VHH binders against q9y6x5. Designs and how they scored, part 381

Target 1, 379 residues: q9y6x5
Amino acid sequence: LPPKLLLVSFDGFRADYLKNYEFPHLQNFIKEGVLVEHVKNVFITKTFPNHYSIVTGLYEESHGIVANSMYDAVTKKHFSDSNDKDPFWWNEAVPIWVTNQLQENRSSAAAMWPGTDVPIHDTISSYFMNYNSSVSFEERLNNITMWLNNSNPPVTFATLYWEEPDASGHKYGPEDKENMSRVLKKIDDLIGDLVQRLKMLGLWENLNVIITSDHGMTQCSQDRLINLDSCIDHSYYTLIDLSPVAAILPKINRTEVYNKLKNCSPHMNVYLKEDIPNRFYYQHNDRIQPIILVADEGWTIVLNESSQKLGDHGYDNSLPSMHPFLAAHGPAFHKGYKHSTINIVDIYPMMCHILGLKPHPNNGTFGHTKCLLVDQWCI

## First folded at step 16 (VHH)

Design ha8 (framework vhh_8dlx_2)
Fold by ESMFold2-Fast, scan of step 16:
Structure ha8 (fold): chain B 379 residues (1-379), chain A 119 residues (1-119)
Amino acid sequence: as target 1 above (379 residues)
Amino acid sequence: EVQLVESGGGVVQPGRSLRLSCAASGFTVNSNWMSWVRQAPGKGLEWIGDIYYGGSRFYNPSLKSLVTISRDDSTNTLYLQMNSLRAEDTAIYYCAKGKDYESIAFDIWGKGTLVTVSS
């Protein structure tokens, strides 16, 4: 039987939560598996971009999902993560479930992972759920495990996405120990549910399982707001995305808009597209706007109003607060091994190796993850 | 002392609903996986359903539309709601605790509560 892999994401699971809270179920998972303590994600450190980077191994400028809200200058199309399911936005890359279905006689299954309810290069996940945040973890788990246990051709790649702890991180902020303790205990218990269900169905011993996340979370405050309306009048630009990375499309001369913005706040950096730091790998795509504003960690860009968010993400990807972790268990992985850091784009070529797939050209480096795998050496 | 105590059984008329309770002591229900199991007179054990650590529930497909498992973590109590009861539902109902995270075995059982469905 071909190797099988279940990829699980808990949105917004900051790496250092593992050091500050107790996770008995996750620690039991790690004891017989591997832990990568930090995963350096891609810029912008947002949900849709990073989830697509995990499954393509590409920087955002290369896979085309450059933000949760986008405008394409060539086609004049607008993207909202709530309303537009146009395949156009996802077609600049080939995600692993598409490769899995096309290279071998195999099926893919998905419970809510971003992009899986959209046909990409005329291929949609063999089994999927239309995105709906109201669907319980229980229902997602039931569907994924049923598809893994009873499919022809066999499901060899499956994904499961859960919105927490991101939603609570935004609502309470990551420094609210009382509320975050409650939320993180619930997530650990859901990990316990996942493992227990896989054991009950006889799937556990032969399944590779990766538990990871797309980004972390940092504390925000009403004392750390940048009012864009005090910098520039709305008549001079179209706002494509706001906070903490603002995407500005000028209605007048670009240099004039830049000059109005560049010294407005000591707590944001203002970049012309060609001046965006090379280390971000956030420049070579028509969906990246002519001017980008990047707020300092914990600062929120607003339009003459208060922010309700006590936590946020999207900030500089060099910040440890933006980093998730990766844990894995299964026949492909060592037992009891800890690794310090990988890049989020490295996950894709590792998963292709586990599944025996030829990866599409990507920005990951297989050498960075080989120490996790039983069939590799890293001395 | 580690124990499970079922309650709520008795004689009930066909077509009615009944809710059984299972009070746990000496351990926390949300730190374990829990099950409801029944045994009709002269028959073997029949699994009804499970509730896991985070509240995920899985049922015997033949009973899924007729039963609901729930728990109250604040009172450390497990519940079984049964609807549209039939004579064939007459049985002793047990709650059981999973042994540990590593196994599919039970280590603690209640003594059971009898449900009789008759006129």
Scores: ipSAE 0.658, ipTM 0.868, lowest interface PAE 1.1, mean pLDDT 92

Design ha80 (framework vhh_8dlx_2)
Fold by ESMFold2-Fast, scan of step 16:
Structure ha80 (fold): chain B 379 residues (1-379), chain A 119 residues (1-119)
Amino acid sequence: as target 1 above (379 residues)
Amino acid sequence: EVQLVESGGGVVQPGRSLRLSCAASGFTVSSNWMSWVRQAPGKGLEWIGNIYYGGSRYYNPSLKSLVTISRDDSTNTLYLQMNSLRAEDTAIYYCAKGKDYESIAFDIWGKGTLVTVSS
């Protein structure tokens, strides 16, 4: 029977939450599986970009989802609505569910993972739910497990996305131990629900399950604001994305806009597109704007207003606060193994290997994940 | 003392609804997975459904549209709502506590409450 994989994301699950809070259900999952303590995500450390990097193995400049709000200079199109279903934005890469359906004549299933309700290269996930944040974890889980057991051709790749702890991380900040403890306990209980459902259905022993996230979270404050209106007048530019990475499209000479921004705040870096650090892999795409502003950790860029956010992400991907973790369990994985760090782009070639798929060219390195897998020699 | 006590059974007419309660003591229902199970006269146990730690529910497919399991964490009580009752729903109804995270076995059962559907 073909191998099966369920990929689960809890949005904004910062890696060090595992060390600072109790997760009895997740710890039981890890005890008989593997844990990668830190996953180094891609820059910008935001939801849509990193979720698409997980399933394509590509840096943002290569897969084309370069932010949660985008403008394409060649076609003059705008992307700012999470319900935007224009395939144009997603067509610069081939996500794993498309490859799964086309190479092996197998089905894919999706509960809310970014991109799965969009036809990409004329292929949409075989079973999917249109994105709606109001749909309960229970309903997403019910659909995924139904599709895993009752599909022809069989569902071999399934995804499940949940908005927490990101929403609460923004609202309370990651340093609010009382509120974050409550939220994280609820997530651990949902992991318990997932595992028990799979056991009751007889899927647990034969299904590979990955639990991961797209980014972490850092504490913000009303005392750490960068007022962009104090730097430059709105008549000089169009704002494509604001915080913590601002994407600036000049309406006048680019050099004049750059000079107005360059030394405005000691708590942000201002880059001309060609000067964006190579280590970000965030330069070679028409959707990356001529000027990018990168706020320092914990600083928020605003337009002459206060910010309601007590936590945020999008910052430099070298920051440990931006890193998620990866835990996995199933026949493909060792039991009781801990690994320190992988790159988020490494997840894609590992998943292709588990499913027996030929990966599309990607930025991941299969060797980085070999120690996790029972059928591989560890370095 | 670790205990489950069912209540709400009785004689009901076909087509009507009934809600059963299960009061737990000595442990917290939200910290365990819980189940409803029934046994019709002369037949084996029939599983109705589970409610898990986070509140997710999973039902016997043959009963899914007819039943709802819920819990009130503040009163440490489980409920089973049954709609469109038929004579074949006549049974002793039990609530049960899951043994642990590792297994699908039960370790604590109530004594049951009898539901008779007749005209």
Scores: ipSAE 0.230, ipTM 0.687, lowest interface PAE 4.9, mean pLDDT 92

Design ha81 (framework vhh_8dlx_2)
Fold by ESMFold2-Fast, scan of step 16:
Structure ha81 (fold): chain B 379 residues (1-379), chain A 119 residues (1-119)
Amino acid sequence: as target 1 above (379 residues)
Amino acid sequence: EVQLVESGGGVVQPGRSLRLSCAASGFTVSSNWMSWVRQAPGKGLEWIGNIYYGGSRFYNPSLKSLVTISRDDSTNTLYLQMNSLRAEDTAIYYCAKGKDYESIAFDIWGKGTLVTVSS
């Protein structure tokens, strides 16, 4: 029978939460599986970009989802959460569910993973749910497990996305131990729900399951604001994205806008597109704006208003606070193995190997994940 | 002592609703997966549904529209709400505790409560 894989994301699950809180269900999962203690994500450390990097193995400049809010200078199209279903935005890469359906003629299933309700290269997951944040974890789990067990051709790749702990991380901040303890206990209990349902349906022994996340979370404060209106008048630019990475489209000369911004705050870096650090891999795409502002960790860029966010992400991907983890269990994975670090782009070629798919060219390195897999020699 | 005690059974008229309770002692309902199972006269056990650690529920598809499983963590009690009762719902109703996180087996069963659907 073909190998099967379920990829699960809990949005905004910072890696060091595992060391600061108790996760009895997740620890039972890891005991007979593998743990990667931290995953270095791609820049910018935002939800849509990193979720698409997981399933394509590409940096944002290569897959084209460069932010949660975008503008394409060539076509003059705008992207926001309200119009993310235009295939134009997603067609610069081939996600694994498309490869799974086209290369092996198998089915894919999706419960809310970013991009899965969009036809990409004229292909959409065989089974999917239109994105709706009001749909319970229970309903998403019911659908995904039914599709894994009752499909022809068989569902071999399935995705499941949940918005927590990101929503609570923004609301309370990651340093709110009382509220975060409550939220993270609920997440751990949902992991328990997932495992027990798979066991009760007879799926557990033969299914590969990956639990991961797209980014972490850092504490913000009303004492750490950068007021962009104090730097520059609105008549000089169009704002494409605000915080903590601001995307600036000049209405006048780019150099004039840059000079007004360059020395405005000691707590943000101002880059002309060609001067963005090479280590970010965030330059070679028309959707990256001519001027990018990058706030220091915990600083929020605002427009003459207070910010109500007590936690945020999007910051420099070298920051440990921005890193998620990866845990996995199943016939492809070793039992009781811990690994220090991988890059988020390494997940894609690993998943292709597990499913027997030929990966599209990507920025990941299969060798980085070999030690997790039973059918590989790691050195 | 570790035990489960069902209550709320009795004689009920067709078309009515009934809620069964299952009181747990010696362990916490929310720290375990729990199940409802019934046995009609002269028949085998029929699984009704499960409620898991985080509150996610999974039902027998033939019964899903007729039943709801819930729990009250403050009173350590499991519930089964049944609607539109018919004569074929006459059975002894059991609540059961999953053995542990590692297994799919039950280790603790209640003694059962009889529901008779009759006018």
Scores: ipSAE 0.399, ipTM 0.770, lowest interface PAE 2.9, mean pLDDT 92

Design ha82 (framework vhh_8dlx_2)
Fold by ESMFold2-Fast, scan of step 16:
Structure ha82 (fold): chain B 379 residues (1-379), chain A 119 residues (1-119)
Amino acid sequence: as target 1 above (379 residues)
Amino acid sequence: EVQLVESGGGVVQPGRSLRLSCAASGFTVSSNWMSWVRQAPGKGLEWIGTIYYGGSRFYNPSLKSLVTISRDDSTNTLYLQMNSLRAEDTAIYYCAKGKDYESIAFDIWGKGTLVTVSS
């Protein structure tokens, strides 16, 4: 029987939530599986970029989903609607479900993972749900488990995406212990639902399950605002993305725009595209704008207004507050093993190994995940 | 005292609907996975469906269109709604508590409530 893998994402699940709140169901999952305490995500630490990095093993400059809001200077196309299904945005990489379907006679299944309702290189997930945030976790789980048990060719790769705790993290902020405790307990209960359903269907012992996230969350405040309008007039530039990484397309001379912005606030860095730090791997793509503003952790860039967000993400990927975790269980994984850190791009080659797929060229390092796997030597 | 008490059984006409209740004491239904199981005369136990911790529901495929499981966390009560009842639905209906989230075993059972579907 070919190996099977279910990849689950809880959007915005900051790694240190595991230490500050109780997760009885997740802890029982980890007790018989593996835990990676921190996953270093890619810059920008946003939903679409990091979800696509998980399934391609590529930095954002290489896979082309460089933000949740984008402008392509060559084609002059705009991406700002999360329901935009234009394959143009996704075609700079080959995600794992496409590879899974093309290398052998296998099927893929998807419940809401970003990109899975788009034909990429003329290939769409064999089974999928069109993105709709109002669809319950129960309905997503029902479809995924049905497809895992009742498909020909067999579903060997399945994905499941859930919007929490990101939505609540933005609304309440990660330091709101009362509200975050309630939200995180609900997520832990959904993990319990997932595990018990897989056990009742006879899938649990033979299915590899990865539970992970795309980024963390940091506390924001009305006392930590950067008013862009105090430094530059709207007539000088087009704003492609605002906060906490602003993407600036100049309408006048680039140097003039840069000079107006470079000393605007001590709490943001202003970069010409060619000066963006190499460690971000965020430079070599036409969708990265000529000037990028990067706010310090917890600071919000605004246009002469207050911000309603009490939590946000998108900040420097070296910040622990931006890091998610990874937990996994199944025949490919050791039991009761804890690992400190991997890069989010390392998940893709690990998943290809588990499924017996030849990975496309990628930025991940298989050696970083070897200690998690029963068929590999650690060191 | 940890116990489950089913109620709402009785004689019903074919084609009608019936709602069973299961009152829990000594534990919280929302902190456990809960199931409905039935036993028809002369037959073994047949699993009907389960409601998990987060509220997700999973049903026996043979019964999915005919039953709905729900719970009221404020009254610590589990429910089974049955529609389009047939003579074959005549059985003792049990509610059962999952032992723990690591296993699929039950540790607490009710005494059952009899449902008789007759013309």
Scores: ipSAE 0.020, ipTM 0.574, lowest interface PAE 6.9, mean pLDDT 91

Design ha83 (framework vhh_8dlx_2)
Fold by ESMFold2-Fast, scan of step 16:
Parts: sequence; structure tokens; C-alpha cells
Structure ha83 (fold): chain B 379 residues (1-379), chain A 119 residues (1-119)
Amino acid sequence: as target 1 above (379 residues)
Amino acid sequence: EVQLVESGGGVVQPGRSLRLSCAASGFTVSSNWMSWVRQAPGKGLEWIGVIYYGGSRFYNPSLKSLVTISRDDSTNTLYLQMNSLRAEDTAIYYCAKGKDYESIAFDIWGKGTLVTVSS
């Protein structure tokens, strides 16, 4: 039977939560599997961009999901949660569930992973759920495990997405130990649900399971606000995305807008598109706006108003607070191995190797993940 | 002492609803996966359903629309709600605790509570 892989994401699970809180279920998962302590995500450190990077192995400038809110200057289209089902936004890359169905003539299954309810290159997962945040973890788990066990052709790649601890991280901030300990205990218990359900169905020993996340979380404050209205009048630009990375489309000369913004706040960097640091890999796409503002960690860009967020993400991807972790278990993985760091784009070629798929050209390096795998040399 | 004690059984008329309770002592129900299992007279054990650590529930497909498993973590109690009871639901009902993270075995069982569905 072909190898099977279940990819699970808990949105906003900051890597250092593992050192500050107890995770008995996750620790038991790792004991017989592998842990990557630190995953360097792509810039910007937002949900849609990083989830798409995990399944394509591409930087955001290459896969086209460059933010959670986008504008395409060529087609004049706007992207938001309300129109994310337009294939146009997702067609600049080929995610692994499409490759899985087209190369091997096998099935893919999806419980809420970003992009899985959209036909991409005229292909959608054989089994999927339309995105709805109100659907319980229980229902997502029931569907995904049923599809893994009872499908013909067999489901060989499956995804499961859960919105926590991101939602609570925004609401309480990561420094609220009382509320975050309750939230993270619940996440650990859900990992226990997942593992025990797979064991009960006889799937556990032959299934590869990856548990990861798209980004971390940092503490914000009403004392750390950058008011754009103090820098520039709304008549000079169109705002495409606000915080912590603002995407500015000038209505007047670009240099004039840049000059009004460049010295506005000591806690924000202002870049013309061609001056965006090369290390971000965030420049070569029509959906990246002519001027980008990048707030310093913990600072929130606002329009003459307060922010209700006590935690946020989207910041510089070099910041440890923005980094998730990766844990994995299954026949492809070593047992009890701990690795320090990989890049989030490295996950895609590793998953292609496990599934026996030929990866599309990508920005990941298979060599970075080979020490996790039993069929690879790590000496 | 580590134990499970079922209660709420008895004689009930067909078509009625009944809620069984299972009180745990010496351990925490939310730290374990918990199941309900029944045995009809002269028959083998029939698994009803399970509730896992985070509250995810899975049922025997034959029974899913007729039963609900829940727990009250504050009182350390497991429940089985049964609706539209039929004569064929007559059985001894057991609650059972999963052994650990590593196994699919049960290590602690209650003594059972008898449910008789008759007119």
C-alpha cells in the first residue's frame, strides 16, 4: 500500500510555548518521533501565506499568496476572506494535494487547510470541507480519519487545520500565562484525541503524522501604536493591508508618498518595493505593493484608533517569537530525534519524498530535513 | 481508591429517554479516554462510544443518532444519554477507562448498571 501522510496545523503555535508550558500528549508523540524545535517561516508571518508555503515549498513572492489581504495591480482584483475562493489567487503554485492526485492517481483529503476548498489548476481534493470556523475539531477529526480509512482510490495525503492557539493569542496575548495555559492545555488534549483516535482505528503504526504551525505570536500594547494618519493623509494612497505590515498603493507620485512616510516613526521601516531586504524574499510579485511598511516587533499600525489585539504576528521572520515548531511520527521518521532548525519551505520537498512524489520546483532544500528520515543518511 | 461507579439504570418504558452516570474516583476523567460498553443478556460486549481527552466523541455507527456521551470535569463524572429506548437496549451498561496514551486497552471498569426496557 502507498505511504500515507496526515499534516496537522495548530494556527499560531509559537515554538517557545513548548519550553514554558506542559504538553504531556505532545511529549509522548515526540518521544517516539522527531521534534524540530524551531521552524523559520516565510515573510510576511501571516496565516494564508505560510500555510500555502508549507504545501508548495515556495516563498510568498513565488506562490502568490503574499498577505491575508491583497490587491493585484494587473487585473485590478482584491483578495480578502470573502473572495479567497477565486482560483486566480491560488494558481501561481501547485500545492501537494494537487500533485498527489495528478502524479499518482491517489486521493487527497482536507479538513479546513487554507486553499483546500478552491479548485487549483482545475483540481480540488477528492474529499474536503468548505471553510467554516464554527466546525468543531471533533467533526474535522471524524471526517479526516473516516476518509483515511474508507476511500477508493486511497487517501494518501490528508490535512487538518485548527484555528487555536492563534485566536486566543490575539485576544489575550502570549504573556497572559493564566489564559494561555488553559488554551494550550486544550490544544494538547486535542493532540491526545488525534493520536488515540488513530490508534483505535489501527492507523497509527502505518501513518506518517506531522504536527506543525504557520507562525508564532508576540505581545502587543496600546502603548505601542503607530498612527498612519499622523504621517500621511488618506487622499495620497490606497491602503491594501494595515498591520503589522502595511501595503501602500500611492495615488500620487510614489517618491512623494515614500518621503511622507520614511521618517514617520522610529518603530517602523519604510521600503520601496525594490528596496525590500533580499532576505525576506518578498519583492517579485504584482501583488506586493509599491511601498511596504514593516512595524517593529510588538508595534501595531493603526488609523487614528486603538487596537483590541493583545497579541499579533506578521512581523520580521528572523524573530524567534514568529517561529513555529514541527513534530512528526510515523514509519518515515526516526524515533526520539531532536533537530534545531529548518525552513518552513523545506517541509514540502520532505513530504513529497515521503509520498514518493516528484516535487514541483521549490525553494526548499531536502538536505535540511534528511536527518529526520529513516531512509536517509545523516552522517 | 481508583474506581468507576455507574448509576441511573432501572426499568424504563419503550420510547423513553434515560441518562446514566459514571462517577470516577482516584483519577481524572478528562486526563483519560473514557468509553461506554454494554452487554445484553446472553450476548457479547457491544461498544457504544468514546470521549477522548479534549472532548472529541466517536460512536458505534449503529447507535450514533440515539446516544450522546458527555462529561462534567468539575464533578469528575461521565454520562451516557440514551433516547428512544427499545426493548433491544436492555443490557448491563459499563463505563471503562483507557489504560494510557500508548494502548487501546481498558484498565478500569465499573461494575455496571442494569437497564431494562419493558412495558
Scores: ipSAE 0.581, ipTM 0.851, lowest interface PAE 1.7, mean pLDDT 92

Design ha84 (framework vhh_8dlx_2)
Fold by ESMFold2-Fast, scan of step 16:
Structure ha84 (fold): chain B 379 residues (1-379), chain A 119 residues (1-119)
Amino acid sequence: as target 1 above (379 residues)
Amino acid sequence: EVQLVESGGGVVQPGRSLRLSCAASGFTVSSNWMSWVRQAPGKGLEWIGHIYYGGSRFYNPSLKSLVTISRDDSTNTLYLQMNSLRAEDTAIYYCAKGKDYESIAFDIWGKGTLVTVSS
């Protein structure tokens, strides 16, 4: 029987939560599987960019989803919530479900993972749900497990996405232990639901399951605001994305806009596109704007207004607060093994190996994940 | 005391709705997966559905459009809502607690409540 893989994401699940809260269901999952304590994600540390990096193995400048709000200078197109189904934005890379479907009688299934309701290179997941945040975890789980169990040709790759704990992390902030404890307990219970559903269907012993996330979360405050309107007049630029990484499209000379911004706040770095640090791998794409502002951890860029966000992400990917974790269980994985750190782009070539797929060229390194796998030598 | 007590059974007319309750003591329903199972006269046990830790539900496909399982965590009570009752729904209805996280087995059962669908 061909190997099967279910990839699950809980949006905004900071790795550090595992040390500060109890997760009995997740701990039982890890006891018979593997844990990677930190996953170093890609810059910028936002939802759409990192979810697409997981399934392509590419940095954002290479796969083209460079932010949750984008402008393409060559085509003059704008990416918004209504435009996220335009294949144009997603076609700079080939995600794993497309590759899976193009090889030998294989199907893919998707419950809400970013990009899976879009035809990419004229290929859409064999089974999918149109994105709707109001659809319950129960409905997503029931659909994905039905497709895993009853499909012809067989579903060998499946994805499941859940919006929490990100929504609550923004609302309450990660330092609100009372509210975050309740939210994280609910997520642990949903992991319990997932495992029991798979056991009930007879899928558990032969299915590889990865539980991961796209980014972490850091505490914000009304005492840590950068008012962009105090730096520069709106007539000088078009704002493509605001916080904590602002994407600035100048309406006048770029150098003039840069000079007005560069000394405005000690808590914000201002970069001309060509001066963005190489370690970010965030430079070589037409959707990256001529001037990028990067706020320091916990600082929010605003336009002459207060912010209601008590938590946020998008910050420097070297920050531990921005890192998610990865846990996995199944026939491909060792039991009871703990690993310190991998890069988020390493997940893609590992998944290709498990499924027997030839990966597209990517920025991941298979060697970084070898110790997780039973069929690899790691001594 | 660790027990499950079903209630709400009785005689109902065809086409009507009925809600069964299952009160748990000695453990918390939200910390376990819970099930409803029925047995019609002279027949074997028929699984109706489960509700898991996080509230996700899995139903017998032949019954999915006719039943809803829910729980009230504040009163530690499991419910079975039945709609469009038919004579063939006449059975003893049991609630059951899953044994543990690792196994697909029940360790605690109620005594059952009889539902009779008759004109």
Scores: ipSAE 0.130, ipTM 0.639, lowest interface PAE 5.7, mean pLDDT 91

Design ha85 (framework vhh_8dlx_2)
Fold by ESMFold2-Fast, scan of step 16:
Structure ha85 (fold): chain B 379 residues (1-379), chain A 119 residues (1-119)
Amino acid sequence: as target 1 above (379 residues)
Amino acid sequence: EVQLVESGGGVVQPGRSLRLSCAASGFTVSSNWMSWVRQAPGKGLEWIGAIYYGGSRFYNPSLKSLVTISRDDSTNTLYLQMNSLRAEDTAIYYCAKGKDYESIAFDIWGKGTLVTVSS
């Protein structure tokens, strides 16, 4: 029988939450599986970019989803929530569900994972739900488990996405222990729901399950604002994305815009596109704007207004606060093994190996994840 | 004392609805996965459905449109709502607590409540 994999994401699940809160269900999952304590995500540390990096193994400059708000200078198209279903934005890479459907006589299933309701390279997930944040975890779980059991050709790759703890992280901030404790307990209970459902259906023994996230969260404050309007007039540029990484399209000479911005705040770095640090792998794509502003951790870029966000992400990917974790359980994985760190782009080639798929060229390194797998040597 | 006590059974006419209650003591229903199971006269146990830790529900597909499981965490009580009752729904109805996070087994059962669907 072909191997099966369920990939689950809890948006904005900061790795450090595991040390500061109790997760009895997740801890039981890890006890008989593996834990990667930190996953170094890609820059920008945002939802759409990192979710697409998980399933393609590519840096953002390579897969083309470079932010949650984008402008393509060559085609003059704009990317936003209201038109994220244009295949143009997603076609610079081949996600694993497309590979799964095209290389093998197998189906894919998706409950809300970014990109799964879009035909990419003329291929859409065999079973999917159109994105709607109001759909309950129960309904997503019911659909994904039904498809895993009742599909022809068989579903071998399935994804499940949940918006928490990111939404609450933004609203309350990660330092609000009372509210975050309540939210994280609910997530742990949902992990318990998932595991018990799979056991009840007889799926648990032969299903590989990965639980991960796209990024972390850091505390913001009304006392840590960068007012862009105090630096430069709106007539000089078009704003493509704002905070904590501002994407600036100049309406006048680029050097003149850069000179107005470069010394405006001690709490942000101003980069011409070609000067963006190489370690970010955030340079070689037409959707990356000519000037990028990167706020320091916990600082919010605003336009002459206050911010309601008490938590945010998007910051430098070297920051531990931006890192998620990865936990996994199933026949492909060791039991009771703990690993320190992998790169988020390493998840894709590992998943291809588990499913027996030939990976598309990618930025991941299979060797980084081999110690997690029972069929590999870890010296 | 750790126990489950079902109530709300009795004689009911075909086509009517009935709600069963299950009062828990010595543990909290929200910290466990909870099930309803029935046994018709002379037959084996039939699983009706479960409610899990986070409130997610899963039903026997043959019964899904006819039953709803819920819980009230403030009163530590589990409920089974049954609609459009038929003679074949005549059974002893049990509530049961899941054993632990690692098992699909039950460790605590109520004594059951009899539902008779008859005119």
Scores: ipSAE 0.480, ipTM 0.815, lowest interface PAE 2.2, mean pLDDT 92

